# Ledger of designs, part 34: VH-VL binders against Protein phosphatase PHLPP-like protein (phlp-2)

Target 1, 227 residues: Protein phosphatase PHLPP-like protein (phlp-2), of Caenorhabditis elegans (q09564r761to987)
Amino acid sequence: QIGVSGSRGMKNKQCIRQVRVENTFGFIDGGSNSYMSSSICRFMTSYLKENVSMDIRSILLRCHCELGEEGERLGASVMIIRVHEKRLEIASTGTMSAAIARNQKLKMIINGRYEIDDDEYSRIREAHGFVDEENRINGVIGSSRQIGHFSTFPVVLPTHSYRNIQLNEQIEGLIVGNNMIWNMLSIDDLNSTFHNNRSPIVVAKKIQDQLQSYDYGGNSNILVLRR
Below, E stands for the ipSAE of ESMFold2; O stands for the ipSAE of OpenDDE; V2 stands for 0.75 times the mean of E and O plus 0.25 times the DockQ between their complexes.

## First folded at step 24 (VH-VL; framework fv_necitumumab)

Design x1 (from w2 with heavy chain L101Y; at its last look DockQ between E and O 0.87; V2 from the best seeds 0.00; counts 0 for: pae O 2.4 > 2)
Fold by OpenDDE, look of step 24:
Structure x1 (fold): chain C 227 residues (1-227), chain A 122 residues (1-122), chain B 107 residues (1-107)
Amino acid sequence: as target 1 above (227 residues)
Amino acid sequence: QVQLQESGPGLVKPSQTLSLTCTVSGGSISSGDYYWSWIRQPPGKGLEWIGYIYYSGDTYYNPSLKSRVTMSVDTSKNQFSLKVNSVTAADTAVYYCARDYYDYGDYAFDIWGQGTLVTVSS
Amino acid sequence: EIVMTQSPATLSLSPGERATLSCRASQDVYSYLAWYQQKPGQAPRLLIYDASDRATGIPARFSGSGSGTDFTLTISSLEPEDFAVYYCQQRTDWPYTFGGGTKAEIK
């Protein structure tokens, strides 16, 4: 079962989009650019339809390679989820996070809210980039791990995280959301919402409502998978 | 302390079925945190993963052996078993049962049985 | 399946020396790599999981490093009991696969 909720907030355009092709889900966060998210969404949809068995990690990289000129100064966070009978695969770059529900507890399995460690700082500096006081790359980019931003190469790279989770009876579901979801709501809050509601649609909606209750005026998107 | 112990015949004739049982002690097999696995090692060779069984009966077998392998679990006896059909000399190996500790992707075979040698010979 | 290649096949060293064992994957296995030690006549013992985390009870002289396709097991100072065969294992994709092993022997 699938639940999805999104909000543009005070924005005119949705910069976060989702793709679904069979058992594969895509989550695209273009930051402040709706064109980027739309473009990637369109590409990913078509590409998945034609390459349904392709490794999701490769698909993620393909998204990066197919950005064209748009990718010179723009980028996006992309998460791809494929649900198998016995496995859950997730490939992710950028700031999106995912938590798996197991035995009435949520656990973060992909954390897009990573702090730049010393090694990454060094890498960025060696690449002639910098991190400002707000942890923005070169003062404008939200993450050093994103697709796109070709002009900054190799400061921003499409470095991705990958999870291959064995599915069992204890796995209850999955929550995916952009960074603001996880910044505004605690894992405990999300856990409560997830387990107090059977419908993933309701779960997604309630999470969205909770986010809005904190006066967040930006874009948000939530995907809830429930067994 | 959780311990695993393999048991079964040490000699099997060609074309027959190899049957082994792993007995778990010091803990319950009915735990969602573990996948119970079989691994074998031919004499003087490396390790080959055979497959796993979950306490619920869910299984996954190495494709190289899938057609000949069957695993089962008996929660009442705190045991899980391996059967390999139509054995040949190539199936001669030390067979290990192991606990596969799984924590959301952070996992490994953390507990092993002592292993039991199974020789396929006429 | 993912092929794991270990090198060298045999490593001859003296007690007190540093041992460096290599494991290479045919494709990216991220950090889903384990190291095992096997002594003659014994079952393998888990040393390292998640590429760099020491299993419970494993001495500090054992360390794992690497990500992606290249991994290293380091024994900072070999003890007599460390002479054994070491295996790496990837756990990224099914089936799980092991390397061919590196035998650490006394020089």
Scores: ipSAE 0.224, ipTM 0.750, lowest interface PAE 2.4, mean pLDDT 91
Fold by ESMFold2, look of step 24:
Structure x1 (fold): chain C 227 residues (1-227), chain A 122 residues (1-122), chain B 107 residues (1-107)
Amino acid sequence: as target 1 above (227 residues)
Amino acid sequence: QVQLQESGPGLVKPSQTLSLTCTVSGGSISSGDYYWSWIRQPPGKGLEWIGYIYYSGDTYYNPSLKSRVTMSVDTSKNQFSLKVNSVTAADTAVYYCARDYYDYGDYAFDIWGQGTLVTVSS
Amino acid sequence: EIVMTQSPATLSLSPGERATLSCRASQDVYSYLAWYQQKPGQAPRLLIYDASDRATGIPARFSGSGSGTDFTLTISSLEPEDFAVYYCQQRTDWPYTFGGGTKAEIK
């Protein structure tokens, strides 16, 4: 079972988009750029339909390589999820996060919150970039790991994280969302919403409604998978 | 304190079936927090993962052995078992059972049995 | 299948010396790598998981580092009980695979 809920908030266009081809799900966050997310969405959909068995890590990198001239200054966060019979694969770059529900608890397994540890700070400095006091890269960019931003190379890199997770009978489901969902809502609130509602569609809508109650004016998109 | 103990015949003739059982003590095999594996090591050689079983009976087998291997679990006896069909001399090894804590892939084999040598010879 | 290559095959060192053991993967395994110690006639013992985290009860002289394809186990000052064979294992994809081992011997 699948539940999806998205909102433009106070923006003119939806900049967070989803893709589904068979057992593969994509999530694209173009930040404030709806053309970026739309372009990646179209490419990913077409590519997956012709390459349904292609490694999700290769698909993610291909999304980076196919950005064209708009990828010079702009970037996007991309997460690709593939659900197999006995396992779940996730490849992600950028600011989207995923949490697995198991045994009445949610645990974040991909953390897309922007955070610069000492090693990443050193890497950025050695690449001749800088990080301001609000953790922005070169004063403007909100993630050091994201597709696009070719003009910053090698400051912002399309390096991805990857999980290959066994699916057992204790796995109840998965929540995926963009950065603001995880910044505005606690894991405990999300856990309660997930476990107090049978329908993944209802779970997704309730999470979206909670964001709106906090006066969030930006884009959001939520995927809920339930067994 | 959880302990694992392998048991089974030490000598098996070629073309026969190797059967081993791992008994878990000091803990429960029925816990959803663990996967249970078999690993083997030919004398003087390295380690080869054979596969895993979950307490529900769900399995995965190393493709190098998949056609010849089956695993089973008996939760009432707190045991899991390995069968390797049609053995040859290449199957001579120390066989270990091991526990794998399920932390979404972040952990490893934290408890091993002491191992049992199985020799395949005519 | 992901191939794990360990080097050197043998380290000959004295107690008190620093040991550095290398493990390389044929493809990116991120941080999903474990190290085990095996003494003669014994089962392997888990030392390090997730590339750098020590298992319960493992002394601080053991440390793991690396990510991606290149990993290192360091023993800062060898004790007599540390002379053993060390194996790395990738846990990124099935089948899990082990390296060929590095034997640490008394010089």
Scores: ipSAE 0.611, ipTM 0.860, lowest interface PAE 2.3, mean pLDDT 88
ESMFold2 (binder alone), look of step 24: mean pLDDT 92; pTM 0.943

Design x2 (from w2 with light chain D28E; at its last look DockQ between E and O 0.70; V2 from the best seeds 0.00; counts 0 for: pae E 2.4 > 2)
Fold by ESMFold2, look of step 24:
Formats: sequence, C-alpha cells, structure tokens
Structure x2 (fold): chain C 227 residues (1-227), chain A 122 residues (1-122), chain B 107 residues (1-107)
Amino acid sequence: as target 1 above (227 residues)
Amino acid sequence: QVQLQESGPGLVKPSQTLSLTCTVSGGSISSGDYYWSWIRQPPGKGLEWIGYIYYSGDTYYNPSLKSRVTMSVDTSKNQFSLKVNSVTAADTAVYYCARDLYDYGDYAFDIWGQGTLVTVSS
Amino acid sequence: EIVMTQSPATLSLSPGERATLSCRASQEVYSYLAWYQQKPGQAPRLLIYDASDRATGIPARFSGSGSGTDFTLTISSLEPEDFAVYYCQQRTDWPYTFGGGTKAEIK
C-alpha cells in the first residue's frame, strides 16, 4: 500500500510524481517544476514497461541522459525502489530521504543531499561554482547532486546513492519525504505516527498535519509505503 | 560477551555431507538485529562467503555453492548449522561462523568463531 | 559478482612506518566496504566498516578512506602486532566478496 500527501505551501504547484510498474516504484520531485517531474514520470513508465528487469541504477542514469532541452537548466530528485521477495533496492539522487520502519523503530537509511559539507563546498568552488548563504548553488539550485542541470557541469552532478537491504519479517514499511519533513519533525514523532495509524494514507496526512502545526509555508511531500 | 564456536567432524570423505554447527553463547540467536553467516577459507587462500541465515529460518546462499548448501537454525539450542553435500577435495577449508549486525547493509562481521578445519580426503 | 582486487600482495615494512593498503572493486560499491585483519591460525578481526568507521576496540592508528571503487586502509605507525594479512570486503550486493588479501610483513 501507498499513501501520498503533499503541500505546495506558498508555492503554485506540487511537482511530485510517482510511478509503479510491477515491483518497481519511482518517486520524482521536480521542485517547483511540474514539467520535469511529468517528463521523467512518462519516460520511466515507458522504459520500465519494456525493460522491467533493468537495474534501477541504470534506469536512474537513463532518466538523466534522456532529459531534453529543459535538462540544461532544470533538474529533479529521483528515487527508485524495487521490492524483491528477500530484499529491497533503493537508488536515489537529489534531496529525498527515506526511513525504514522495523520492529517499532524508524531508522533513516537514505539521506538526501540537501546540505553542503566542507568537502562538497570545496568541490563546488574548484568547479567554479559558488554556494550562497541560503545553500543555493550558483544562487538558484537547491542541490549539488541531482539529475539534470547539464549547463552547470561539473558543479551539479547526478551522483546517486544505493542500498540493497535484506527484507525480513520485522520490516513494516518506509517513509519517503523531502528535506522539510526531516528537518522539522523528530524521528520519534514520525515513528509514533507510523505505528499508531495502520493506513499509509492516514500516516502521510498526519505527518503533513504535524508539519503544518509548526506554521511553515514551504513545500512538503510525503510518501508512505506499508507491507 | 557474545562468543561463537564451530563444531563438527574434522575429516569427511568425498561425496559425503559436511555438517557443522555454530553455538552462540553470551547472547541470543533469536535477536532480530543479527544475521548469521558461514565463511570458509581453503588452506593458504582467501575467504569465501557461503551465505546467511536469519533466526526465522530465512536464508541466502552464495550462487557458487547454492545447489549443495543448506543452513538451519535451532533457537532452542542457540545454534545454527551448515550442510555441504557431495563434498570434494575443493571443499577442504577452515570454516568460520560469524555474526552480522543488521544495520541495513552498513556494518560487517563483528564476531567470528575461531574456525574449524574440515579436510576432505579418502 | 563484484570482484575485489587488493594490492600490493605483500607489503614489507618496519615497525613505526606508515602502511597504505589498496582495495579496488570491479564496480561501484559506494561506501559499503569493510576491512579485516587476520593473523596466522586466527579468525579474521573486523577493523573498519562503512569504508571509514572503526569497529569497537580498534586503535586510532587504523583508518579507512575511499568510496566508489577505490579504497585505502592506512596504519599510521605500525606496531609489531600489526604484521598480518588484511582483507577488504564489499557489502553492496550478494554474494558478499573479499579481496585476495595484502600481507604486511616485517622487512
């Protein structure tokens, strides 16, 4: 089961999309750009239908390589999850994070690339980019690692994270969300919400409600997957 | 402190079944926080991962050995076991059992048994 | 399967010297790499996990670095007890695979 909840906050559009082809789930966040998320969603759906067993890391790379003219300036965060009988694969680039619920405990397993540490700052500077005080690359871009942004190369790179996780009987599900959720809500609060509500749709809505209780006007998007 | 100890025959004839047991002491095999593995090392050579078992009985075997290997767990005895069928001289090795913390792929084998040499000879 | 290649096969050094051991993967393994030490007649001992994190009880002279396909184990000042065989292991995909080992021996 899938539960999705999102808020554009003070922005015009929600730009999250999801794809499911058999055991493969795609989650695309175009930030403020609905064209990018729609384009990637369309490509991923078509490609997976013809290549259902293709390595999810290769699919993610193909999403980057097959971007059209808009990929020169625009980018997106992409997470691909494949559920096997005995394992869970996740490939991700961009700013989405994921936490697994297991045995009454929620643990972060994919950390989105939305903070710039000293090493990344040095890399960007050597590539002749800059990072402002709001963590924007070249004054505009919110992540140094996501697909697209061809014109910035090598400042923004499509480098991905990957996990191959044993699925055992204690795994209950996972929560995927953008940086807003993880910056503003505690892991304990998220854990309680996940385990006190069996419906993934209800879990997603309650997390969004908790974020709104902090009176934020920013974008949020939440995906909940339950076994 | 948690300790692992391998036991079983040191000599096995070709075409027979190699059977080993790992006994866990100072801790519980029933913990959902760990996977339990067998690793072997032929004399003078490197290490080969054989597979894992979870306390529920769930297993994964190295494809190089999958058709000949079975593992089992006995939580009441705090033990897990390895069987290798149809052994040849190539199966002569020191066999280790090891504990693997389930940290979603982020950890490693943190506790090893002392190892037991199994020789396959006619 | 992912092939792990270690170099050099043998590293001859004196106590007090810095040791640098290399491990290369045939494909991307990200940071999911462990290092083990093995002395003759003994089981392997976990040194480093997740490419750079020291296991409990491992002295600070051991450090791991690298990501992707190229990894390094560094021993900043060799002690007599550090002369052993060192193995890397990738943990990205099944089957888990080990390198062939690097033997650190006294010159």
Scores: ipSAE 0.582, ipTM 0.843, lowest interface PAE 2.4, mean pLDDT 86
Fold by OpenDDE, look of step 24:
Structure x2 (fold): chain C 227 residues (1-227), chain A 122 residues (1-122), chain B 107 residues (1-107)
Amino acid sequence: as target 1 above (227 residues)
Amino acid sequence: QVQLQESGPGLVKPSQTLSLTCTVSGGSISSGDYYWSWIRQPPGKGLEWIGYIYYSGDTYYNPSLKSRVTMSVDTSKNQFSLKVNSVTAADTAVYYCARDLYDYGDYAFDIWGQGTLVTVSS
Amino acid sequence: EIVMTQSPATLSLSPGERATLSCRASQEVYSYLAWYQQKPGQAPRLLIYDASDRATGIPARFSGSGSGTDFTLTISSLEPEDFAVYYCQQRTDWPYTFGGGTKAEIK
């Protein structure tokens, strides 16, 4: 069962988009740029349809390579999820996070809310980039790990996380969301919402509502998978 | 404390089937917290993961051995087994069963059997 | 499959010395790496999981570090019982694969 919820907040356009092709889900966060999310969404949809068995890590990299001129100064966070009968694969770059529900508890399996550690900071500096007080790369980019932003190379790289996780009877579901979901709502809050509601649609909606209750005016997008 | 013990013939003829059983004691195999693996080590060589089985019967085999390997689980006996068909001298190894503590990939083989040597010889 | 390469193949040291063992993955394995110790005639024993977490009962002199493709097992001060073969294992993808091992021997 699948539940999805999204909000533009105070923005005119939706900068976060989802793709679904068979058992593969795409999550694209273009930050403040709706064109990027739309472009990547179209590409990914077409590409997945033609390459349904391709490694999701390769698909993610392909998205990066196919950005064209738009990728010069723009970028996006991309997460690809493939659900098998007994396995879950996730490839992710950027700021999106995913948590799996198991035995009445949520556990982060992909964490896009990473702090720039000393090593990454050094890497960025060596690449002649900088991190501002708001933790933005070069003062404008939300993450040093994204597709696109070719002009910043090698400051921003499409470094991705990959998980291949066994699915068993203890697994109850999955929550995927953009960074603000996880920044504003605690794992415990999300856990409560997930387990107090049976419908993934309701779960997704309630998460969205909770986010809005904190006066968040940006874009948000939630995907909930439930067994 | 949980213990694992391998059992089976120490000698197998070429082209025959190698059969081993791992008996789990001190805990139940019927737990969602664990996957159960077989690993082998040829004499004087490194370790090769063969595959795992879950208590429900879910399996994954090393592609290098997939065509010849079958694992099974008997929850009533608290055992899981390995079969390797059409063995050759290359299958001579110490075979270990091991417990894999399931934690979404953030785990390892935390408990091992003592291992049992299986020699393939005519 | 992911290929794990350990170096050196053999490490000759004296008790009390610091040992540094290297493990390299052919591709990104993040922190999903384990270290095992194997003594002659014994099964491997888990030392480190998740690249840097010590398994239960493992002495503090053992430490793991690294992420991505390069990992290190450090024994701060070798004890006589530490002379053994050490294996790294990636846990990122199936099949699980082990390194070729590093033999720590007495100099």
Scores: ipSAE 0.559, ipTM 0.847, lowest interface PAE 1.4, mean pLDDT 93
ESMFold2 (binder alone), look of step 24: mean pLDDT 91; pTM 0.941

Design x3 (from w2 with light chain D93N; at its last look DockQ between E and O 0.03; V2 from the best seeds 0.00; counts 0 for: pae E 13.2 > 2, placed apart)
Fold by OpenDDE, look of step 24:
Parts: C-alpha cells; structure tokens; sequence
Structure x3 (fold): chain C 227 residues (1-227), chain A 122 residues (1-122), chain B 107 residues (1-107)
C-alpha cells in the first residue's frame, strides 16, 4: 500500500517529484528548481520502463550522467526504492531521508541530514570548494552529495548511500521524505503518525498537515509504504 | 545466554537425505530479531552459506543448493532443521547452525553452534 | 554471486607483530562486511560486522576498515591465541559469500 502527499507551499512550482514504475519508486528533490525535478522524472520514468531490472544504484548514476547541460549548474537529490518480495533496496543521494517501521518503531536507514564531517570538509576544500555558515556548498548548493552540478566537479559528487533491507513480517513500512520533513518533525512524531493510522494515504496526508502546521512555506513530498 | 547445538547423524549414504536439527537454548527462536542460518565447511575448505529460515517459516536458500535444500522451523521445540537431498561426497562437511543478528540491514552471524561433521560415504 | 578474495592465503608472523589481512569483493558491498575468526576444531567467531564495528567481547587489537570493494582486518599486536583462520563475508547481496580465508600462523 502506498500513500503520497506533496505540497508546493507558497511556491508556484513543485520542485519535488515522484516516479513509480512497477516495484520501483523514484524520489527527486530538485531543491528550488522545478525543471530539474521534472527532467529527471521524465528520464527516470522512461529509463526504468526500458530497464526494469537494472540495479537501482546504476540507475541513480545514470540519472546523473544523463542530465545534460542542465546538470552543469543545477542538481538534485535522488532516492530510488525497489521493493522485492524479501528485500527492500534503497539508493539515495542528497538530502532526502528514509525511515523504516519495524515493531512499532521508526528507524532512520537513510539520513540525508548529515553533517559535513572533517573528511568531507577536507575533500571539499581540496576540490577548491567551500562550505558557508549555512552549510551550503559554495554558498548555494544544499549538499555535496547530489547528482548534477557538473561545474563544481569534484566538489559535488553523486555519492550515494545504499541499503538492502531484509523484509520480514515485522517490517511495517517505510517513510520517505525531503529534508524539511525530518527537520521539522521528530522521529517520534512521525512514528506516532505512522502507527496511529492504518492507511498510508492518511499517514502521508497527516505528515503533510503537521508540516504545514509549523508554517513551512516550501515544497514538501512524502512517500509512505505500508504492508 | 543463547546457545545453538547441531544434532543428527554423522554418516549419510550417497543419494540419501542429510537431516540436521539445530536446537536453540537460552532464548526463543520465535524472535523477529534474528534469522536462523545453516553454514557448512568441507574439510580443509572455506565456508558456504546454505540458507536461512525465519521463525515464521520464511526461507531463502543459496541458489547453488536450492534444489536440494529444505529448512523448517519448530517453534514449539525451539528448533530449526536442515535437509539436503541426494547427497554426494561433495556434501561432506562440518555443518553449522548460526544466528543471524538483524538490525535494520546491519547483521552478522553472531552466535554459532559447535558444528557437526556429516560424512557422506557408502 | 559476489566473489570475495582474501589475501594473503597464509600470513606468517610472530607474537607482538602487526597483522594486516585483506579482503576484496568483486563488486561494491558497501559496509556490509563481516570478519570471522576460526580456530582449529572450533566454529567461526564473529569479530567485525559492518566493516568496522567490533562484536561484543572482541579485543580492541582487532579492527576493521574499508568500504566498497577493499577491506582490511588489522590485528595491532598478535597474541598467541590470534593464530587462526580469518574469513570475510559480504552481506550485501544474496547469497552471502565468504572469502577463502587467511591463515595466520606463527613464524
């Protein structure tokens, strides 16, 4: 069962998009750029249809490689989820996060809210980049791990995290969302919302509503998978 | 403390079925935190993962052995078992049962039985 | 299946020396790698999981490092009881596969 909720907030365009092809889900956060998210969605949709069995890690990298000229100055966070009978695979780059529900508890399995550690700082600096006071790369980029941003190479790289979760009967579901969801809502809040509602649609909607209750005026997108 | 112990015949004739049982003590097999696995090691050789079974009966077998392997679980006895059909000399090995510690994708075989040698010979 | 290659096959060292064992995966296994120690006539014992986390009760002299395809088990100072066979195991893709093992023997 799948639930999805999104909001433009006060923005005119939705910069976060989702893709679904069979048992594969894509989550694309273009930050403030709706064109980027749309472009990647179109590509990913087409590519997945033609390559349904391809490794999601490879698909993620392919998204990066196929950005074309748009990728020179723009980028995006991309998460791909593939649901198997006995496994859940997630490949993610950027700022999106995912939490798995098991035994009435949510646990973060992909954390897009990472702090730049010393090694990453060093890497960025060696690449002649910098991190500003707001933790933006070169003052404008939200993460050093994103697809695109070719002009910054090798400051921004499509470094991805990968999870291969063994599915059992105790796995209740999955919540995926852009960084603001996780910044504004605690894991406990999300846990309560997830477990107090059976419908993933309702869960997604309520999470969205909660986010809005904090006067968040930006884009948000939530994917909830529930068994 | 949780302990695992393998049991079964140490000698099996070719073409027969190898049957082993792992008895879990000091803890319940009916825990969602663990997968229960069989691993074997031919004499003087490395380790080969055979498969796992979950307390619910969910199984996954190594493709190399899938056609000949069957696992089962008996929660009432706190045991899980392995059967390997149509054995040959190549199936001679020390067989281990092990607990696979699961933590949202981070896991390893943290507890092993002592192993039992099964020799396939006429 | 993912092929795990361990090197060297045999490592001859003296007590007190540093041991470095290598494990290579045929493809990216990220951090889903475990190390096991096996002494003669005994079952394997978990040493390291998730590439670098020590299992409970494992001495600090054991450390794991690496990610992706190249991994290392380090024993900072070999104790007499450390002479054994060491196996790495990838746990990224089914079926799980082990390396061929490295035998640490006394010189």
Amino acid sequence: as target 1 above (227 residues)
Amino acid sequence: QVQLQESGPGLVKPSQTLSLTCTVSGGSISSGDYYWSWIRQPPGKGLEWIGYIYYSGDTYYNPSLKSRVTMSVDTSKNQFSLKVNSVTAADTAVYYCARDLYDYGDYAFDIWGQGTLVTVSS
Amino acid sequence: EIVMTQSPATLSLSPGERATLSCRASQDVYSYLAWYQQKPGQAPRLLIYDASDRATGIPARFSGSGSGTDFTLTISSLEPEDFAVYYCQQRTNWPYTFGGGTKAEIK
Scores: ipSAE 0.029, ipTM 0.638, lowest interface PAE 4.8, mean pLDDT 90
Fold by ESMFold2, look of step 24:
Structure x3 (fold): chain C 227 residues (1-227), chain A 122 residues (1-122), chain B 107 residues (1-107)
Amino acid sequence: as target 1 above (227 residues)
Amino acid sequence: QVQLQESGPGLVKPSQTLSLTCTVSGGSISSGDYYWSWIRQPPGKGLEWIGYIYYSGDTYYNPSLKSRVTMSVDTSKNQFSLKVNSVTAADTAVYYCARDLYDYGDYAFDIWGQGTLVTVSS
Amino acid sequence: EIVMTQSPATLSLSPGERATLSCRASQDVYSYLAWYQQKPGQAPRLLIYDASDRATGIPARFSGSGSGTDFTLTISSLEPEDFAVYYCQQRTNWPYTFGGGTKAEIK
């Protein structure tokens, strides 16, 4: 059985969205763009209600395909989590990360702080894109893997990371968040917060409080799942 | 800068239909960021959430009222509306429209209209 | 539906005193709880959302705490303008439901 708590930062809440339909959770980060986040949130909510058993990877791709004309220049990071009795699934594209708590240790399993390695740099070049010295794609885009950005195809791709995690005795829970959390807090800090508190609500609030102690003014998006 | 204002008749006879409109100014219903809700408060009593409408026309109605309630939205006029059919004296209340974030759980009704009293009386 | 129970029904206090208002949910609502203030003849005003986060423009004397089923609104030192009715609202399941209110009145 899984306890769930979400928390968002005080600013730019319209640019980050959380969706919950039965056992499926969606996380959407439009960066500074509220239209993309709102559009994806509406579609995902409606689609999940009508297609409760559809594969989350297909739902994520459908979110990409259903973007309108604004998807030409704009994009978003999307993560979908589905909790089953004995397993959980995660599908993600973009800049959000997930860390699993296993055997008293919190380890990142999806790293949304994807840095461009030589292979990805080569792929981008072969697709006729470029990476500037600030690691931006075509001078403006912060991830080579997001939904949207149709005009860059195939430079920015909507392809996802996928994890299917069996919920055995050793799995204690999960922390999901946008890149602000992982940039500002160490995995050790997050591990301590997770394991020193049984309530997912307390864990989420303490993480948010830690971010606020750094005079943080931007977006944050946290979900804590705890058995 | 966003403001909500209720309008409609203040007196309705039993068995008639109560119709109210909320006009949104300083913001757009069609932005899709918010649910648009009606809440009522009988004189001297507490608050009851009636339901919401999304700009697409998607609705949820409180089950206690669902058989008698219809909401609609007119995005071209930046308005949303409430109808309550077959009213009785129990429907006498101040009716508020309010805004909520289109998301789950962790926000609240942050902008309310001033409210309009509707009295159901012969 | 989730039933919200507020206590006490009435607080009779003087300005400068500390007020403690309780709200209890019939089932786990996690942190998805809001507090509103309502003065006579006015619309409700959002005070607290997500159990403990103050809405924009709300003075620091208002604080919210709790999680799960038991929640508290605290007014650290009552000002004359704080004598009003206070409502809690759960926001985990539709229909969103309000408590019956706590009236803070002058002793």
Scores: ipSAE 0.005, ipTM 0.452, lowest interface PAE 13.2, mean pLDDT 83
ESMFold2 (binder alone), look of step 24: mean pLDDT 92; pTM 0.943

